# Designs tried in a protein design chat: VH-VL binders against q9umr5. Part 6

Target 1, 268 residues: q9umr5; the task's number for its first letter is 35
Amino acid sequence: SYKPVIVVHGLFDSSYSFRHLLEYINETHPGTVVTVLDLFDGRESLRPLWEQVQGFREAVVPIMAKAPQGVHLICYSQGGLVCRALLSVMDDHNVDSFISLSSPQMGQYGDTDYLKWLFPTSMRSNLYRICYSPWGQEFSICNYWHDPHHDDLYLNASSFLALINGERDHPNATVWRKNFLRVGHLVLIGGPDDGVITPWQSSFFGFYDANETVLEMEEQLVYLRDSFGLKTLLARGAIVRCPMAGISHTAWHSNRTLYETCIEPWLS
Key: E = the ipSAE of ESMFold2; O = the ipSAE of OpenDDE; V2 = 0.75 times the mean of E and O plus 0.25 times the DockQ between their complexes.

## First folded at step 16 (VH-VL; framework fv_acimtamig)

Design t16 (at its last look DockQ between E and O 0.01; V2 from the best seeds 0.00; counts 0 for: pae E 10.4 > 2, placed apart)
Fold by ESMFold2, look of step 16:
Formats: structure tokens, C-alpha cells, sequence
Structure t16 (fold): chain C 268 residues (1-268), chain A 122 residues (1-122), chain B 106 residues (1-106)
């Protein structure tokens, strides 16, 4: 039979947003148990990401325990960062496929409508003033804000992204890397027409240098140092990159072609 | 008490360069962006650009690209604006303006220097 | 490029209400700030974030911003209010000023 699928939603999301994805899975993999985690929905998705990781960890433990053959994660947008942290902090996880749907894995440096709602007078050039303060780090968006023009502030202030990337000294870094490397496959999904994730290559562990030139995953220090296992995973053939043009940020989980091309093959 | 003190008035010839200083006091210099705004005689305010004193990163109005350079010295809490290849149309009062900012109020100019009159005549 | 349009002048009798407009496409979606400049002086912030007053600005100054028009309103206008007034908004990470309005109290 098919491994259970656990879905982790993004910012301002709920389980209803994934109704099309659930139908696609039911059609192609009948009998699959799919759980869309019903935590931190709507405005609760702005809570600090470590708080969300703790809550989602508590929810996934019984699901994983009942599926000793393994589970799959499908994690959308901000949810992909929650899932990556779960893989690092859980020493007992049994995740086979970690499927990242347009997640800002190397951070975010872009203006969006939801940023305008939360920070209505701010723009990407100015958000570092808010995000790299202790107060700003209490918001999930700021936990992965990555201003390429204020890298020292990012490294000093980030309470989440710099830690799970291994960009700042952390006593748990070795165990987090070991835990992350137990994943079977890392499936990276995103594309140039997303319109929210900026740069869109963040979904593939690419990001801006100080001149706003995008460096690909293999050019990133976290890859070169193998700080949390990306180089090791790539060498094993465990990283799958599945870019697709023509998909806006809110359409990743409702596009049939994307599902068939990028998700379906990994739901063993 | 926030204070922005600019360098004194200047008379320049066409083709020369202008460098105006703005010394900040009464606040943490690197916490606030600094803008330069000019005003030709009898005319309105014209934005020239900003500098982030913490990083040195700048943005210039397109009209001044290639002619303006903004710098800062964090040890003296001073910003500088240099405008090259001066023309008679550059005769103006040049202001530095501190960007006030916070999460709820956004970004606006809460303090202005006294202005530096620059006259460009042959 | 984005343009903010103000009337060049507004005249009002003492004690009456002065209204100064700032027109811009979808300006209601932007935060608008207002500066007063008395002759020979530097500008001074009088309204920020559409309608908020800094400390020391009289309650007779108020502002609004909706649709394509932001408005500075001065009730009970006094001779000391005679000045140039500028609206300001952001365009991305750059700044736009209105052309300025000379308020005359007759």
C-alpha cells in the first residue's frame, strides 16, 4: 500500500487550500492516508517558526509511529521551512520523500501583498530594520527574511533560518545534520513565475549575493561546507529538482500537470 | 535632541563638483537612513537619493545617476553628497533629511538639516 | 513614473478651513506624509501615515487618504499657517514629492 502523506501548509493557509491536491492523490494513489495538519492556520501562521515546529512535531509523532514503513511530507511555502526544521530536530523521523512546494529554503527578499498587509509601509530594502530586531523575530516572516545587503545583521539576528542552515554556531548542528540526512529524497519544486518567493531560486537553495546576482545551490557556502547535508544528499542522488514555469504562488497545490510531473512519482 | 548640521554655502563654477556634509547628532547614526533633497529658487522639493549609514548602500533618483555619490563616515556620524559636472540648473538649497521609521508609522522625513545654498555661476 | 499633483495655491480667510489636495493614481493604497515649509525655513513634518500628527502639531491639522486623493485639512486657519505644503509618498524604494501648494491666509 502507499505510505501516508503529511501536508504542512504555508502562510495564511488552511487545510481547505489543499482540496485539489487531496483529489489528485486519491485518484492516482487510492487508499493513501493523507493528513493536512490543522495547526497555525490563518493568522496563527505568523507565530515564531520554532513555536510552529514544536506544535507540528507533536502532531506528526503519532502519525509516524503508526507507519513504521515511512511517510511522505508535502510542505508548501513557509511550511517547507517548518518541515526542514522537523527533519533536523526529530531523531526518530521516518520520512521518505520531503516534497518542498515553492518554499523559501534560502530565505526571502521580496515585497508581497501579505508583507504589505503585515508591514504596510515597508518594502524589501527597509524590512531589515524591523526583522533583525528581537521584536521582529517574533514573526514567522522575519524568521526567514534574508536581506543580501545586511548579511552581518542576518547572521547575528536570525533565530531560525541561519540556525537550520548551519550559518551560525550551534551546539546541535551535528545532530541536526544527522537527522536531516535520514530523509530518502528531497524534492524541490518552484518556478520563475511564482511572484512571491524572491528570488524564486530560493526554492532550490539558490539566493542573492550582495549584488543581487543569484548563486545556485552548488555555489552557496552552506552547500560547499555541507553544513546540514545538501552536498551529501546530492552526491547520493537524493535531491530532485523540478522547476515549472507558468505557476503563480497560490496555484502550486492545484495544478494537475505539476502534480503529475513533480509530486506523483515520489508518493510510493 | 536630533540635530542635522550641514556645511556652509558655496559658490561654484559650471563643470566643478560640489560636496556637502551633514553631521548628525542626538541619535544612533546607523539606525536611520539619510536622504538628500534639493530645492531650486522658487521651486518645489526634489528628491536626490538615500544612503543607509549602517551598510553604505545607496539609491539615487534616475535624474542624478552618474553625477551623484553619497557616502558616510560612521566614526564622525556624517553623510556626504557629491554632485559632479555642475550646471547653472544645479543652483539650489540642498537639504539632508533623516528618515524616521517604525513598524506602525512607516517611513517619513522627521528631521531636516538647515540647508546648504549652492550657487553655480560663471 | 509616479506623479503627485497638488494645486499651486489655496487661499482661505482667517478662521476658515483650508483643504489641500494631493492627487495620485491609487494613492489611497500608499502612506502619505505632509510637510510645511515656511519662507526661508526647512520643511517640517505636520502629518504622517495619512492622518497622524507628530508631537507639537496643533489638532487643527488633519489628514485623510482614499481612492486617488490624499487631503491635508487645516481648520480654524491662522496667519501663522501661511506656508508651502508638500505631500510625499514612496514609489518602491524611491521618493515622490508633490509640486507644493502655497497656502495664503487673507
Amino acid sequence: as target 1 above (268 residues)
Amino acid sequence: QVQLVQSGAEVKKPGESLKVSCKASGYTFTDHWMHWVRQAPGQGLEWMGWIDPSSGYTKYAQKFQGRVTMTRDTSTSTVYMELSSLRSEDTAVYYCAREGYDFWSGYYFDSWGQGTLVTVSS
Amino acid sequence: SYVLTQPSSVSVAPGQTATISCGGKNIGRKSVHWYQQRPGQSPVLVIYYDSDRPSGIPERFSGSNSGNTATLTISGTQAMDEADYYCQAWKSDTVVFGGGTKLTVL
Scores: ipSAE 0.006, ipTM 0.524, lowest interface PAE 10.4, mean pLDDT 90
Fold by OpenDDE, look of step 16:
Structure t16 (fold): chain C 268 residues (1-268), chain A 122 residues (1-122), chain B 106 residues (1-106)
Amino acid sequence: as target 1 above (268 residues)
Amino acid sequence: QVQLVQSGAEVKKPGESLKVSCKASGYTFTDHWMHWVRQAPGQGLEWMGWIDPSSGYTKYAQKFQGRVTMTRDTSTSTVYMELSSLRSEDTAVYYCAREGYDFWSGYYFDSWGQGTLVTVSS
Amino acid sequence: SYVLTQPSSVSVAPGQTATISCGGKNIGRKSVHWYQQRPGQSPVLVIYYDSDRPSGIPERFSGSNSGNTATLTISGTQAMDEADYYCQAWKSDTVVFGGGTKLTVL
């Protein structure tokens, strides 16, 4: 039998957004119990990410308890960050494959339609004024806003990303690293034609330096310091990178080829 | 404008099958999933299932599994709902409802057919 | 199964505010939509995404959703608002309707 699959949606999504993914899994892995968590749907996905982590934790704990053989996580977009944090705070999770589906794992720094909705008069170059305020940090989007030109503000004001990355010292850093390292495989999925995740390499823990040059995962301080276990996972052969072109952000969970190439192999 | 036009009222006997059609117009047929919802006299709305017009893939409510079949004809932009082994309890008005969507606004029913009354009686 | 609970009926005098509740476990973490159904007619979307109003729907219609209760509010209720109202949400890839509320304008 196949291990249960837990799906976590992204920003402004709902559990229903994954109806195609459910179809694919059912066809290729019959009998798989798939649970798409229908929490923080739609605009509720703007709630602080730590609040979301707590909510999703309450939902996954019973599922994991019933699956001693382990479970797989598929986490889309913002959901990928929620899941990473979830795995960091849970000392008893049993996740085999953590599939990060086009997630801004290293943060977001770009003008997008959803940013215009929330901040219609703000450009990405000025968003730090809002996002790194106490008010801004009440929105999930700001929880992973990563302005490469205001690193000091990011490190000091980011109440989520800087913490789960271990970029800011905190008393739980060692424990969170230990917990996250319980994952069997970290599957990173994304691509250059995403159009939302900016830079798209963020899905692979790449990100801008101070000159907005994109550096790869291995060049990031979080990797070099192994602050939350990326270096260790890579050394274990536990990190899988699956880039794919020609896929827009809204299509990652609804593309059959992508599923077969990047998702399905890790559901066994 | 979006229009969903359903087939006319039907009278059936127990054990027979019903097949209701829903013709869509005013939009790209394959871009929106279609749902079927019924309503027994004096009762509430009851979801039956959905169909993806592009692929033909379906999901049925557990109550109707094994008895309901949803299909589509892309050439005529028409969705069909067939319910077999009819019983008196299947007497209801049957609605097709279009799923409205954009990525940022979620999923809801933005358009409904006029309804089809199906009466099941001996 | 996930269940949405509505009062069977609500009565309001013309010009007064009608409130229809939709209860569900942690419903505030879900998106709730509302439909109006007048006698002999098809349902019509009146609120979507908890509080958004479709074009053509009067401003007196509003919605909220928090905790375990979603709420449809009709201010300045008119005779034409007399109808059945249904809340709706998603459970995974399935649809869930409330039992419906009959709103009577006295």
Scores: ipSAE 0.165, ipTM 0.718, lowest interface PAE 2.2, mean pLDDT 93
ESMFold2 (binder alone), look of step 16: mean pLDDT 94; pTM 0.956

## First folded at step 17 (VH-VL; framework fv_acimtamig)

Design t17 (at its last look DockQ between E and O 0.01; V2 from the best seeds 0.00; counts 0 for: pae E 16.5 > 2, placed apart)
Fold by OpenDDE, look of step 17:
Structure t17 (fold): chain C 268 residues (1-268), chain A 122 residues (1-122), chain B 106 residues (1-106)
Amino acid sequence: as target 1 above (268 residues)
Amino acid sequence: QVQLVQSGAEVKKPGESLKVSCKASGYTFTDYWMHWVRQAPGQGLEWMGWIDPSDSYTRYAQKFQGRVTMTRDTSTSTVYMELSSLRSEDTAVYYCAREGYDFWSGYYFDSWGQGTLVTVSS
Amino acid sequence: SYVLTQPSSVSVAPGQTATISCGGNNIGDKYVHWYQQRPGQSPVLVIYYDSDRPSGIPERFSGSNSGNTATLTISGTQAMDEADYYCQAWDSSTVVFGGGTKLTVL
């Protein structure tokens, strides 16, 4: 039998968005128990990511307990960060494939229509003033805002991304790394035509330097220092990178070709 | 309310071992990391290490590696710190200090034990 | 190893403002916490996350952190504020304390 699949949605999303994915899985892997977690939907997805992590943890624990052979995670957009954090804090998770579906794994820094309605008066270059304030970090989006021009503020004020990345020292860094390294495969999916994740390479742990030049995963300090296990996972051959062009952000979970190419191979 | 109650003062000889206990109450014992910090007479605070009571994971300061052992008993909500091969320089007040495992409130010590004086003398 | 540097002592007259510095390389990129220790007592958290104040701590206690210096400020210093003060941060998954500052209220 196929391992259960747990799906975590993204910002302003819900379980309904994954109806096509469910269909694809049922068709190609009949009998698979797929659970799309209906937590923090819509506006509730703006809640602090750590709060979301806790909620999702409570939901996945019983599922994992019933699946001693392991489970697969498919985590979309913001959900990918939630899942990464989840796997970092859980010392007893049994995740085989962690599929990060167009997630800003290395953070977000860009102006998108998707975010403009939340911050209508804020430009990309000025959002740090809000996101790195005490109250800004109460919003999920700010939890992974990564301003390359204000690295000091990011490192100091980011209450989520900087921590799970091990970019800021904290007492749980070693344990979180150990926990995260329990994953069998880290499948990173994204592409240049996403239009929301900025830069799109963030889905592959690439990101801007101080000159807004995009550096690859292997050039990132978190990789070089192996702060949360990326270098180790890569060395293990556990990281799969699946870039795909021609897919917009809201279509990653509803594209058959993408599913067959980047998702299905890791559900067995 | 959070309480950390430590064992009483001890007098040891060089070469012996000390074992200090810290009994926690007023909160979920396994949800918080416990640190040990000592203070020699007239000196500053010195971090020794921490233990995660949930699974007994530990991290020790390099200075004490090989000589310090931190353990816990979940049934009694008690953390122990053992220091072997004692020297006169180990004379100090030893504190247990709680650090939250909470993702928002960690990194600092919000509660301290009353301290345990251990005197090492010939 | 990462080092936090504090002045050994600071003196202030009652009612005046006391300032205690904590120096460290790029300490502004770290969270700094402060503890008060009165003679014969256990340390007590007075400032956390650079500038946050725990419940029960008087408003005259404040903190800041930028560049290479974190600062604990006590306005309107009172006799009861006479104590040792320690700054604390993390480095490479280890806890680091400053050397402590003895605050004397003249």
Scores: ipSAE 0.010, ipTM 0.513, lowest interface PAE 7.6, mean pLDDT 92
Fold by ESMFold2, look of step 17:
Structure t17 (fold): chain C 268 residues (1-268), chain A 122 residues (1-122), chain B 106 residues (1-106)
Amino acid sequence: as target 1 above (268 residues)
Amino acid sequence: QVQLVQSGAEVKKPGESLKVSCKASGYTFTDYWMHWVRQAPGQGLEWMGWIDPSDSYTRYAQKFQGRVTMTRDTSTSTVYMELSSLRSEDTAVYYCAREGYDFWSGYYFDSWGQGTLVTVSS
Amino acid sequence: SYVLTQPSSVSVAPGQTATISCGGNNIGDKYVHWYQQRPGQSPVLVIYYDSDRPSGIPERFSGSNSGNTATLTISGTQAMDEADYYCQAWDSSTVVFGGGTKLTVL
């Protein structure tokens, strides 16, 4: 029989968005128990990411306990950051495949309709003034805002991303790395036509340097220092990179070819 | 308040087709899957399939593949189930049932139509 | 395909506890839902996700699921509880019902 699958949604999203993904799983892996967590839906997805991590942790504990053979995570967009933090804070998780579906893993530095709705007079070049304030850190989008031109503000003010990346010393860094490394596979999915994740290479732990040149995962300090385990995972052969062109941000969970190519092989 | 109202009882002959309607109200029609379940006289419930009204994607129980077609009309918030090549064994009450709005751990049905009795008689 | 097995009938005295079983291979790895159907009426959900009770369902209804058996339990059974009861689970992407159990309150 197949391991259960837990799905974590993104910003302004709900569990129903994954109905096509559920059908694909049922067709190719019959008997798989799939749970789409229905927490922090819609506007509640703007709550601080640590609050979301706590809520999702409480929801996954009984599911993991009922499945001692292990589970898989499929985590979409903002949900991929929630899942990565969850894997760091849970010392008893049993996740085999962590499938990151177009998630801003190294952060976001791009204008979106939702940012414009929240902050209508701001562009990406000045959002650091809002996001790197205590008030701004009460919004999930700002928890992973990563302005490459204001690195000291990012490192000082980020209450979420800088911590889970191990970019700032904190007392749990070693334990979080140990916990994250319990994962069997890290499957990174994204592509150049996403249109929302900026740079799209953030889904593969790539990001801008100070000149807005994209550095790939292996060029990032967090990889080179192995601050939360990326170098170790790559050396184990546990990182799978599955880029796919031609898919917009809202279509990752409803594209059958993407599922068959990038997701299906990892749902043992 | 969620309401599913089905078309009235029908009498059919073997070899004909039936088409049952299910009109939904009290919620956003395209946001929830609709299932069809039948019950022969004195027997239990038998699942037939589902339709996603947002894009018309369907899944049918293997027993009914090739005979069943599910469609929808978003302008009237109505789902249709058509069963062809009727036999006397198809005599049953046919229910539409709404899947709940979350897909947490599988399918369950939080609202049911009143049922449509279809009698197939020579 | 996957089969759910229920006893065809269960009899209980008023005020006693009724148990209705739903057997299936490895059913404890699935979530089980229970429906009550009174004569001439549509089914009504009484238990979902093995043990959760929808609002409006009396607390005397409870459920459990482990191994190869899921169980619906009705404590303090009343005459109004006479009905057919169906368990339901999913097999792959399809829905499976048990054969139904007629509960009689003597």
Scores: ipSAE 0.000, ipTM 0.404, lowest interface PAE 16.5, mean pLDDT 88
ESMFold2 (binder alone), look of step 17: mean pLDDT 94; pTM 0.955

## First folded at step 18 (VH-VL; framework fv_acimtamig)

Design t18 (at its last look DockQ between E and O 0.62; V2 from the best seeds 0.00; counts 0 for: pae E 8.5 > 2)
Fold by ESMFold2, look of step 18:
Structure t18 (fold): chain C 268 residues (1-268), chain A 122 residues (1-122), chain B 106 residues (1-106)
Amino acid sequence: as target 1 above (268 residues)
Amino acid sequence: QVQLVQSGAEVKKPGESLKVSCKASGYTFTRHYMHWVRQAPGQGLEWMGWIDPSSGYTKYAQKFQGRVTMTRDTSTSTVYMELSSLRSEDTAVYYCAREGYDFWSGYYFDSWGQGTLVTVSS
Amino acid sequence: SYVLTQPSSVSVAPGQTATISCGGKNIGRKSVHWYQQRPGQSPVLVIYDDSDRPSGIPERFSGSNSGNTATLTISGTQAMDEADYYCQAWKFDTVVFGGGTKLTVL
């Protein structure tokens, strides 16, 4: 019997978007119980990420309790950050595979033209004025906004990403690292043609330096200091990197080749 | 210009099967799911199910599970809905509806066929 | 099973504002779409994603969605707006329609 799969959607998304993924799982792993969490969909996905983490935590507890041999997480886009926070705050999670499907794990620094109706500016060079304010931190996209040119503001103002990355001191950091390290596998999926995640290497814990040169995961301070466990996981052989070209941001959960190559092997 | 043209009205007896066609034009047939929705005389809309025309995979409303079959022919850009073991309560207008997708708005029905009246009488 | 509840009918005088409700548990967390069906015709999308209008739909059509209620609003109601109106949402990968509301313009 296959472990249950829990699916967490991204920004402006809903459980229906994953119907293709569910088709693929049913074909290759018949009988698998798959739950696509129907929380914070559409515009509700703009609520603060800690609020979303709390709501998703409440939803996953009974699922995990019914599956003592473990569960898998498939978490798309913004949902991958929600899931990583879940793994940190839950001292009793039993997640085997955490599959991060094109998630901005080291943050986002792309233009937000699609949010012009909400923010006075959509230009990435100016968004830090909004996102690194108390008002801006009330919106999920600002919770993982990472401006490489204003690292001091990021470190002081980020109420979510800087905390779960261990870039900002807080009293729970040691416990969160311990909890995160209980995951069996971390499967990182993304690619250069995503078109939304900027830099796309954020899906692999890479990110810009101050010159907008991408530094890979092993070059990041959070990795070198092992602040939340990446170095430990890599040394354990628990990190899987599965890049794939030719896939746009909205197509990751509806591409059969991507599923067969990057997801299917990890759904034990 | 999206166009959905359905087969003509039918009269059926209880216990028979119904098969309605819906021919699509004006768009890439395999990029949009097709739904079937029926409407009994004087009643509201009732969703029956959808088909993914690229793979042939289907999802049916629980009420119709076991009686409904949806298929497609990609060479003619046509979907079919078959309803078996007909009863008088199956008398309705049957619509095909194309699923539209917008990144911001999700999924909704952006085009409808003209409807096919099916009368089930003894 | 997820249920959407609409009033059976709404009557308004020409030029007045009509409101049609669609009740559902936590419907404010869902995207709600609205369809107009004139007598003898196929449904037509008039509002999608709670409040957005498709191209060609008059500005007098608007929508909102919060808590347990989504609402279709037609301002300056005209005789040609007399029709049945259906709300629609998703329950995971299945579709739910409201029962429909007959709008009468007297």
Scores: ipSAE 0.012, ipTM 0.580, lowest interface PAE 8.5, mean pLDDT 90
Fold by OpenDDE, look of step 18:
Structure t18 (fold): chain C 268 residues (1-268), chain A 122 residues (1-122), chain B 106 residues (1-106)
Amino acid sequence: as target 1 above (268 residues)
Amino acid sequence: QVQLVQSGAEVKKPGESLKVSCKASGYTFTRHYMHWVRQAPGQGLEWMGWIDPSSGYTKYAQKFQGRVTMTRDTSTSTVYMELSSLRSEDTAVYYCAREGYDFWSGYYFDSWGQGTLVTVSS
Amino acid sequence: SYVLTQPSSVSVAPGQTATISCGGKNIGRKSVHWYQQRPGQSPVLVIYDDSDRPSGIPERFSGSNSGNTATLTISGTQAMDEADYYCQAWKFDTVVFGGGTKLTVL
């Protein structure tokens, strides 16, 4: 039998958005038990990511307990960060494949529709004033806002991304790294035509430097320092990168070709 | 203007099948899932399932699995709901409901058919 | 099975505020939608995503959602507001309706 699949949605999304994915999985892997977690739907996905992590943890623990041979995670957009954090704080998770589906794994720094909705009068260049305030950090999107021009504020004020990345020292960094490294495979999915994740390379742990030049994963400090295990995972062949063009952000979970190419192979 | 026009009332006997149609107009038929919801006399709304007009994929409520079939005809922008092995308890008004969607607001039913009364009696 | 619980009936005098609750475990973490159904008519969406109002719906309709309770509020209730009201949410890829609340305008 196939290992159970747990699905986590993204910002302003819901479990219902994955109806196509469920169908694909059912067709290609009949009998697979798929659980799409229906927590923090819609605007509730704006809640602090740590709150979401705790909520999702409560939901996945019993599922994992019933699947001693392991489970797969498919985590979409913001959900990918939630899942990474989840795997970092859980010392007893049994995740075989962690599929990060178009997630801003290295953060977000873009002028997107998300920002317009939340901060209609704010520009990308000035969002740091809001996001790195205590008030701003109460919103999920600010929890992974990564302003390359204000690295000091990011490192000191980011209550989520900087911590799970191990970019800011904290007492759980070593343990979180250990926990995260329990994952069998990290499957990173994204693409240049996403239109939301900015830069799109963030889905592959690439990101802007101070000049807004996109650097790849291997050039990131978190990789070089192996602060949360990326270097280790890569070395053991546990990281899979699956870029795909021609897919908009809202289509990653419903594209059949993407599923067959980037998701299905890891649902064994 | 979004229009959902359902077929007329039906009278059935126990053991028979019903098939209700819902013709959609005023929008791109394949871009919205269609749901079926029924309501027994004096009772609340009961969700039966959804169909993706684009792919034909369906999801049925567990209660109706094995007994309900939802189909679509893209050429006529019509969705069909068939319920077999009818019982007296299946007497209800059956609604088709278009799934509206907003990237920011999720999925909800923004348009409903006028309803089709199906009476199951001996 | 996920269940949404509504009071069977609510009564309000004209001009007063009507409040209809929809209870569910951690419903505040879900997106809740509300439908109005007048006698002999099809349901009509009156609130979506907890608190958003469709075009054409009077401003006296509002919604909120937190904790274990979503709430539909009708301020300045009018006779025309007399109807059944249903809350709705999603459970995975399935739809869940509340049992409905009959609002009577006295």
Scores: ipSAE 0.100, ipTM 0.705, lowest interface PAE 2.8, mean pLDDT 93
ESMFold2 (binder alone), look of step 18: mean pLDDT 93; pTM 0.949

